# VH-VL binders against Flagella basal body P-ring formation protein FlgA (flgA), part 4

Target 1, 205 residues: Flagella basal body P-ring formation protein FlgA (flgA), of Buchnera aphidicola subsp. Acyrthosiphon pisum (p57418)
Amino acid sequence: TVQKFNFFDLNKQLNIFLKKEYPLNEDSIKIIIHTPLKKNIYCRKPDFSILSNTHNLGLINILLTCSKQHYYLTVEVQSEGEYIVANRKIPRGTRIKESDLKILIGRLDVLPNNTYRKKKDVVNRISLREFFPLQPITSFMTRPFWLVKVNQQVTVIINGNNFKMSSKAKSLSNGAQNQNIRVKTNSGKIINGIINENGEVIVSP

## First folded at step 1 (VH-VL)

Design f14 (framework fv_maftivimab)
Fold by ESMFold2-Fast, scan of step 1:
Structure f14 (fold): chain C 205 residues (1-205), chain A 123 residues (1-123), chain B 106 residues (1-106)
Amino acid sequence: as target 1 above (205 residues)
Amino acid sequence: EVQLVESGGGLVQPGGSLRLSCAASGFTFSNYAMNWVRQAPGKGLEWVSTISDSGGSTYYADSVKGRFTISRDNSKNTLYLQMNSLRAEDTAVYYCAKEYEIYTYGSYAFDIWGQGTMVTVSS
Amino acid sequence: DIQMTQSPSSLSASVGDRVTITCRASQSISDYLNWYQQKPGKAPKLLIYGASSLQSGVPSRFSGSGSGTDFTLTISSLQPEDFATYYCQQSYSYPTFGQGTRLEIK
């Protein structure tokens, strides 16, 4: 049936839709509708879709479809929570330690994209540029600390029942501790294994 | 002046039915979502049901789904709650409550309340 | 449902005291939290919406704070008319209320 909707009804439906699209993640989330809506809108079934594939915080565009009518809504998704900044000057090429980082609380939607939220995700990564105190740290500004590099000759250790075998192989990719990696032997055989703390590839049959 | 006045409460036997009414005045009734909130004697508040400003959308607490029906008549500025298959656990003061502001991130904020009407399900 | 738990269930205070009431949600609710005051025999009155926004006509001695799961209502200098039961309520999903905090004269 055709039902009459006003600003409040649509605002409530839009809030329900957006909370499904942006689940709470220990963060405070606030939704603000910037587009004025008509008081008397008639729809059989309103349908919402986010026009951006990224679902970013901040200003987003939403398409409201009411039968044959289309409405373009501008909505602001604000978020407040914890984020990671540099606690002091960090030179380029530094393996980041916990004391180099500080947690701040503030507006997440105004920060650079991919700003780190937890210290554990930043510790032991390599800085790709110089950081200054209170500067937010993003994933674009760091790289993993590689224990194994692509094309590097590595030791492969096969741990079987009551035996250990070691051989040499060439790594097919970069890898950090505890990551899965593929290596190629001189015979052309490809083996999957896990990188240990010494940069060796462990294979458990 | 904004006012909500409930009526229709009373004593009813288990399994019986009652219809509550809430008469609104002093504001444009058709512009606001309306709610029923109840409070058992000596207990806290429990949300029962909400209806959109147009009447096109209704929502219910799990405890009353299938038994209660919320409705409204915007031409008469009146909100209703039809209560069927009443149980002793439904005994409470029932409040009619208006939602605050049509442009808010805080939907379900109840700024205006009626005086309440007592529903007793006994014997 | 989202469960709301208030603490304490009751407290005694004197006029002029700073009073703090807390409310915890079973899951993160952003800042979609409202506070109500209810006096015996009367309907509740909205004090604060959206965790920290003071409702028009409510005295400035009332303030709210918090986000996520932990929220606080503060009365900076208690007045005689403030002795009542206070309820928190989440508006993130279908509304649920805390069990209430009864504020009594000491």
Scores: ipSAE 0.000, ipTM 0.418, lowest interface PAE 22.7, mean pLDDT 82

Design f2 (framework fv_maftivimab)
Fold by ESMFold2-Fast, scan of step 1:
Structure f2 (fold): chain C 205 residues (1-205), chain A 122 residues (1-122), chain B 106 residues (1-106)
Amino acid sequence: as target 1 above (205 residues)
Amino acid sequence: EVQLVESGGGLVQPGGSLRLSCAASGFTFSDYAMNWVRQAPGKGLEWVSTISGSGDSTYYADSVKGRFTISRDNSKNTLYLQMNSLRAEDTAVYYCAKEGYSSGWYDAFDIWGQGTMVTVSS
Amino acid sequence: DIQMTQSPSSLSASVGDRVTITCRASQSISNYLNWYQQKPGKAPKLLIYAASSLQSGVPSRFSGSGSGTDFTLTISSLQPEDFATYYCQQSYSTITFGQGTRLEIK
């Protein structure tokens, strides 16, 4: 008739579901089911969905559908991986450099939301508050440093198939390193490119 | 190579019986649920029956419930369909089909046999 | 049982065309929907399972979408070998197939 799925079987399927929803390939993930599963569950074709639209770590609510029956589960998603902390005291208003940062390995699910995972995403940003050694750095505590400002004359480098050309253009917006930006040439053409570390706009057709 | 080969089809009169066989090769037979799906001439596909890998669970379409019996012999890598009290509307090509490894949660059939024709006519 | 209705029942198209086939369930079936291709005189071939997952070995021009009651199979750029009959199949409650959509050369 119907297949019976116990706690261990459903935990395995739930883990597969959650690893697809939380693609943290460089991190280890551990799932703990806090809602007890009933021993007499008849579950054919289990289907899982997250009741919240945000895929946060920690305690989350999941709907398990077993054919015509619904079960509400509370699960804890624990994760371990790399994250960025301050290597030293960083005063407010500082342009953050690589030597100001340190990589630690630990529990990600107990960290503040939006804690940075890679140094490259923090370097050259401006601190919005003072950081102390070993303090996790979040995206809410930093802002971009503009390498290019609106109306600034910039160098455009066009890297095409077997050719390289450079010209001058006016920036149509503020932009930080590695951000997309639109520029306008003296002839009126609008070109889209990416800002490099020198404040130049790189275009790859 | 993964292969399924049906046999046992033929002409039978209404009220008669017929037993179909499906020989499997190229995979671990007992690890997969097996299915019978039929197709009347010029018509669409109709699911007939499913049996679990162990053989402990069987499922049937309402149109055949009580008349057909699905079974398997895992030691011989063979699936069977015993068809009793046959009716004209049972005339069809009968396919045996295997559930996939990843797609098995959704009863998707990744490997099919060539089919065997069953004609119920007087 | 859950009834599966496909539309259109048949269509004509040219190589290179974008083709869309739809499947509607009489009640919600979540993502328990699979798509098959059948050529004349041959057994069906699995294309897509779980509404949107491409079966191994199936060309990327095939894609599936939808959930609940409304589902679509799309062929982004029709090839000569794609002229066939296509079937949807639900597995939420028992197993039922749609009536099929025959794709013919124009």
Scores: ipSAE 0.000, ipTM 0.425, lowest interface PAE 17.6, mean pLDDT 83

Design f3 (framework fv_maftivimab)
Fold by ESMFold2-Fast, scan of step 1:
Structure f3 (fold): chain C 205 residues (1-205), chain A 120 residues (1-120), chain B 106 residues (1-106)
Amino acid sequence: as target 1 above (205 residues)
Amino acid sequence: EVQLVESGGGLVQPGGSLRLSCAASGFTFSDYAMNWVRQAPGKGLEWVSTISGSGDSTYYADSVKGRFTISRDNSKNTLYLQMNSLRAEDTAVYYCARDLYYGSEYFDYWGQGTMVTVSS
Amino acid sequence: DIQMTQSPSSLSASVGDRVTITCRASQSISNYLNWYQQKPGKAPKLLIYAASSLQSGVPSRFSGSGSGTDFTLTISSLQPEDFATYYCQQSYSTITFGQGTRLEIK
């Protein structure tokens, strides 16, 4: 009635669990179990849970529950994938361009926390300090370039299947390119949309 | 093997000048920002200056602005600190240090230090 | 500028003891905090970067934790070679060091 676990099976099950928990599309994940396990653990319906509220890469603690029996595992989650570095010197206060960025492939779990993974998330942000060539860029090193400011009158573009219409609305917050924003029309209706490169709010179903 | 070796320290009178050098080896020098950090006798660490990998951008502690100039020669793998208008309070061991991630301001390797004494 | 305050300023401990030293920033610095060890007459050595990442070659008895304004460095089982002064350092805005914690082995 119960399933026998060995290191080989547990590693496979943990990989399945962690790939479900970590939405790392196109990245490779390698799991290293550091905690010695009882060989011949039997479990029909194993449940795994990450013991912290944060799903960080690197060393994590996992609880394996088999019926009423609990096993505590220290696991290292290694990941390899793309990340963003500065392609050249970027002075403080610069609105970052795509040509200022370079994609490198390497170990993600050894990078500074909050290192950007996609150019689209860095382009058009403002550097808060000078960046040096090949320096990984983190979200704490940049701030949004506000294309839209709170209480600003903005153009809302509604894209339907066979129509495009524009209207005016007031922004309820600051917003940068590609950010989701709430705007309020004169009628009091709140519309949700994405800010484009011109500071217009795009609404699509 | 990463190595940083400082030189150029010595005794100088107040108002005088000294140039410190730091010879780097074992890594691609131009990819890393470099730093000078000092420590007065019996005191703690104080950051002095940073220079970008390209050499174009420099940063200074308020206590040395206008008096010290950081520079580098990437063809010689050498970092410099030109110190002018020296004061008694500039007396310290000066360390050369490398940034861990190409300008992240984590000092992963340090030189042995060179002593600068400003005294009449 | 951001002020870094370490506590305690000094402590004595025995070999095998668990030692914890703390560092407090005057404003939030996220995880831009590093820990250094300096032995008498030598240059500082990086122990921990980004608040909790262990530098290659540093013994696993050293660990760092914290974020925002409050940070700790822990030595799980003190060894004779751990006699040193420990410094925290922020890199969030410019660079500033704590005043140091002097660790003396009994």
Scores: ipSAE 0.000, ipTM 0.418, lowest interface PAE 19.2, mean pLDDT 82

Design f4 (framework fv_maftivimab)
Fold by ESMFold2-Fast, scan of step 1:
Structure f4 (fold): chain C 205 residues (1-205), chain A 122 residues (1-122), chain B 106 residues (1-106)
Amino acid sequence: as target 1 above (205 residues)
Amino acid sequence: EVQLVESGGGLVQPGGSLRLSCAASGFTFSDYAMNWVRQAPGKGLEWVSTISGSGDSTYYADSVKGRFTISRDNSKNTLYLQMNSLRAEDTAVYYCAKVPTYYDFWSGYDYWGQGTMVTVSS
Amino acid sequence: DIQMTQSPSSLSASVGDRVTITCRASQSISNYLNWYQQKPGKAPKLLIYAASSLQSGVPSRFSGSGSGTDFTLTISSLQPEDFATYYCQQSYSTITFGQGTRLEIK
């Protein structure tokens, strides 16, 4: 027969072990042991290790060590939680807005790697491809929205006492609002400044 | 017009390092994402790494993550792949490849280099 | 990671034949699928992108179809220069290639 007492003990210990390996604060996690237990196992000091270097959800192989005895377990780690999908067709190169996104609740272990979990991490990013309705959005599919791009000609504003001077320079990197950026003038000098809301580089002491 | 030329391949011992280069011409290099794809002798294609046009975003296959570093020098129109802690399984022809548009990492690779052979053997 | 399986692994055909190669994804990838041709000793060449869009300069005898998990590449009338290995590639989540289909002369 099935020794349910030892099975429940192992499930409890695996749950504790996996909760430490997969710290998912907002998500529910379920463990399914696929390896049948054919004999009673007495294990005073169980030790668990994941046999792969990846801590992915889904089917995983775990080594259970009981003193000098080794048991190989196939375990399915299921997780349920929130994830972000496209609410409508989103063309490539689009600055994503909140109405373009929908939160779904479902199994996370079957989703593409790096699927976004929160709208705030997706809003205002640029789509790198066309999205279709209900498609999970991953971090590989988006990039930050840059007010200034590398090699772009930008307006540099130098604020001084009783005067404001502007000139053109070439940006040496991408940058978003309020970020520090380096620009190269026509004379070849490198100046540091902060990007304002208009994509201008502000230089002040 | 568009031309990609790889170099830097060769024979290296396990645990060694090697740096590959891909010289690009015929397009505005800094506007396009670039990729490394490898092919072991007699085997299929395996994606290795991608870098955005600006160099700000990099992506890696799980098999090389932590060992390989993709980078680019837009002033020299050159793509690089720094390969560390090389293994026998890294033996392959390495190709650099270009995407068709500056904002799209995923519309296939419209131009490829000729490839450079990396052999990891004792 | 998304697995791409091609069928068949190899096939033999004659000039003038209609050839169909299939690619299956382990999960839905919408239309983020590309097809490549590779001749011995050469780099791959892009044939089809976005499942069904013909790359500029590629002969019209090549066509692609499919969506979701099942995709096909069709060569309507095989020419001598078409004997090569063909690869599918998904770009829905990272990048993975199929194992390849070797097209051989009968």
Scores: ipSAE 0.000, ipTM 0.419, lowest interface PAE 21.2, mean pLDDT 82

Design f5 (framework fv_maftivimab)
Fold by ESMFold2-Fast, scan of step 1:
Structure f5 (fold): chain C 205 residues (1-205), chain A 120 residues (1-120), chain B 106 residues (1-106)
Amino acid sequence: as target 1 above (205 residues)
Amino acid sequence: EVQLVESGGGLVQPGGSLRLSCAASGFTFSNYAMNWVRQAPGKGLEWVSTISDSGGSTYYADSVKGRFTISRDNSKNTLYLQMNSLRAEDTAVYYCARGEWELLYAFDIWGQGTMVTVSS
Amino acid sequence: DIQMTQSPSSLSASVGDRVTITCRASQSISDYLNWYQQKPGKAPKLLIYGASSLQSGVPSRFSGSGSGTDFTLTISSLQPEDFATYYCQQSYSYPTFGQGTRLEIK
């Protein structure tokens, strides 16, 4: 049977759909429907889909399908939570330390995309540009600190039980601590290993 | 041509000291860990000591620990073994051998050996 | 230390024979096992590394197999130049050699 779908029911169903699409445990979300629907819609089984390829916060477009009828809704997804800003002027090329960062609480949906939410994800990265105090820091503004650089000669360690043997090889890429890396030996062989805290490449099992 | 040449062996009395040298040629010496392996007359092979490519790590068999010191000079392509407090049981041919990690740390190149005789 | 035990300690064979030498580790060493050949008055020569990989320049009649604790060196058709002493060696921990297997002419 066909059921009358009033504005209250639409708002309720849309809230349920969107909270399932944005399940953020540490953030509060609020949903605002901007499309001015002032008439009742009769739907057998309402179907919702987000038209954006990414589930970004802020204004989004949603398609509501009722049988073969289509309705385009503009919805605002607001969220509040913690995010990371620069605590001081940070020159380009700086290895970021904890004291360079400050946690603020505010509206996440008005921030640039990919703004960091935790200090641990920013500490020890290199700034790719100058930062100003209170500027939100995004993943586009930083790069990993390379312990190993492409074409660098690195120490390769083969681990046995309580016995380590070492040799030299050339790195085929840049790499950070705990990252898998490929190295080329003097004989031309390519070996995979993991970068340790000293910039050495550990090869095993 | 890749080559290792040992020298410094000889006859020494118990309690004496001796210094062995191994001259490397034909390869980049500083890229390889180096080893000393010995063989008593009519007996099998026994690993004595290993030194890492940089010289930053050294390892010793329990039978020689505290008495022998392995070292290297990468600028001279030379490996050394300083042997102190020598005992009759140290009598052996001492081989210099290259350690290659690409070969699961096999000893792929060996010198011809130098004889050390500890006798009164 | 990891103890390496070879068997047999010696064996007699004729040219053309298939020869098998075994090596046992006192604990698992994965595939960190190498084989060497030593002729009287000469330095050892690497034959097989990593349990089964043939060293460059070594004849294809030599082969190695095994993993963990039990390893085998095989010579498929013995030649006159193969009469020698053979040693296994583990590189999983501090290097240790087997006691050797003397291969002598029948």
Scores: ipSAE 0.000, ipTM 0.456, lowest interface PAE 15.4, mean pLDDT 84

Design f6 (framework fv_maftivimab)
Fold by ESMFold2-Fast, scan of step 1:
Formats: sequence, C-alpha cells, structure tokens
Structure f6 (fold): chain C 205 residues (1-205), chain A 121 residues (1-121), chain B 106 residues (1-106)
Amino acid sequence: as target 1 above (205 residues)
Amino acid sequence: EVQLVESGGGLVQPGGSLRLSCAASGFTFSNYAMNWVRQAPGKGLEWVSTISDSGGSTYYADSVKGRFTISRDNSKNTLYLQMNSLRAEDTAVYYCAKDTIFGVDYEFDIWGQGTMVTVSS
Amino acid sequence: DIQMTQSPSSLSASVGDRVTITCRASQSISDYLNWYQQKPGKAPKLLIYGASSLQSGVPSRFSGSGSGTDFTLTISSLQPEDFATYYCQQSYSYPTFGQGTRLEIK
C-alpha cells in the first residue's frame, strides 16, 4: 500500500522540511506556523516546496502537494544575530571608517535585505546616501572606493619563489582593494593582478 | 537647564505591570535617542532599552525582551517604559538617560534622578 | 554579550594621590568605552567617552586611555569630591557595564 499521512504525520514532515531548508544556526532560528494544516487532512506522498525561489527570512509561503490537491501554508522564519549600523550621521560620498560603524544584536528577519553582518565588509566603502545613527547599512547603500582609476599608471609587483620585481603598467579599469584588475605593461602585454592597500597591483605567477 | 524626571515606580506583585515615564526639558527631545538603565539595590548598572530619536527603532536587553516596551511621545517630550510580567529580579532603580544628538552612541550624558521599582509578594 | 571586568573592586586613597582604575573587555571593543562616576544616592555622571575624550565640565585631573581590550581611568590628584563608585561601559555592541570600583578617600 501507498504511504498515507494524517495531520500529525504531515505536521512532523513539515517540520523536517523546514529544518532542512533553513539549516542556519539552530540557536538563532525560530519558526512559527501561521497557517496550520487542517486537522482532518489525509495525504499520500506529501511534497513540500517554497513558492519563492529564495530562502528568505520572515514570512514565507509553503506549498504542500497531496496528489491532485494543493495546500498553501504561511510560516514565519525569525532569526537573531549581529548586524552593522551607522554609529554616527554619515554624509553622502563619505569613505566609511570603522569608527562610523557599530555592531548591534537583534532580529535579522525584520532588517532590510542585504544588511551587512561584518564591519570589514563596510569599511573603506563610499556612502551613496546620508546615513542616520542606528540605521542598518545595506550593500545597496555603498560602493567600492577606487584605489586605482582607469588609465592610471600603477606599480605592478611580481612575487616569485626567490625574487620580487616591480614595474609600471597602465590600469584598464577602476579598482578597489582586493579586486582583480587587468593592467597593460610598457611592452603592450596585458596581465591580471590584485590591488593591495597601497593601490599597487600584486601578481602571483 | 537640561533635566530628566522619572515617575511611575512603586511596589508591584510578581506577574504585575507598571508604566514608567520620563519627562524631558531644556533640550530638543526629538533630536536624541533615549535609554532606560537600571540598578538593583547594592548592585551595578544594567542597560534595559533604547529608542531612536523618531521612535522608529527600539532595542532591548535579553532579560526584558518580550516583556518590556519602550516608547516616546515627542509632542509631549516624554519617554515611557511599559513593564509587563514583572519578576523579583526586575527590582531596581530605573534611570532614563539621554544619548548624543543624531544618534545612539550608548554615551549616556544626561541622567534622571531614578524611580524605584520593587517587585515582591 | 561582551563582559566588562573592573579592577580593583574597591580601594582607599589619600587626597592628592594618583589613582588608577582598570577595565578589561572579553573581546576587542576598539575605543568604544565610556567611564561614569556615581556618588551614593545619586545618578551616574559621564566622565569620559570614546576611551579618552573628556566630557564637558569634567575636571582635567580625570583622563582615560586604552584601546582593544584594556582600558584605564586615571585621577591625577585625588580630591575629596571624587569619593564615588566608578563604572566602565562598552558601546561597541549592546551596552554592558563593569561591576564598579568603589573609591574611598582616607
């Protein structure tokens, strides 16, 4: 015979599905079912899926497929953890410093999407708008600070096993610290390297 | 003069509720984040809650989260703390404290005199 | 939470003495450290913010230093009105206070 699930079995299967889909730190995740399964439901070969193609926090719509029947459920995925806010009022166009940022602990699921979680990911970026104190900082509110500009003459450092050579080359694009860029040497050769904190291009053969 | 005056403290039974108020004067209340900090008898200071200048963001210590609600009325220059499901360990002097202009720096530059909350059977 | 530990828990000193109180954070807090003075029966008063910045109206005999995990509050020449309990507080994350240092003037 075909496996059939009553209400209690289906609720157990739903919880197993949710724990699999949200395998983030168990201590920081709480799930609340807002649209519970009907008590008199019976289902063969239940299949659960998230209607959204993202594993978002907050209100999530779940689809239960029971053969030819479809049931819609709403669950709330709550998460708590650290996130980055502005420590001070930061004017537009400012290169963000560590002292401009503060770590707060709170509900992540109620924050704007793409809110930064670590200071290192925000430091040295340029603010695209005025930030207000306690305002969560998102990746859409910042852009990289260009250490190298397109057509700029840059120092290229080639690190080999037992040698270090430096030469000059022209940058073919804008670039920030730790970004890969292409540069054109005096001989016309194009090489790839990574920008260091001094705006130099590091090449590792 | 810049001044904060707390009121609303008293004796309550465990499980009971109290609402504290803090009246501000001498500065533009709506420009500053506000805080509640408590001190149990003979003990040190413990931060309780923070509210942003507009009231749009609120933050709570884990020990009070879900039980206490901070709020403000900028038209009345008043800060509030609604305390529900009170426990014996909530017994303390509650201070309201002002943060710096345009931000929550958790730099408490102006404090009220405090109001005593006693939770006992 | 970030734990703040103060040393000593209490000390006695004479007027004119140089007094040092230390504060240690359980993790690096950069310079997000404030110092408060609390006299018996009164609310705390902010003395130092950002580890080393003297609050307006606070006497110059008070100074703060340190960064990362280790911080110091110094009173260069103790006065009778400095009898109080002193607290450090981190502002790097949700605020936590040290347990306090009770200063008694002989």
Scores: ipSAE 0.000, ipTM 0.417, lowest interface PAE 20.3, mean pLDDT 83

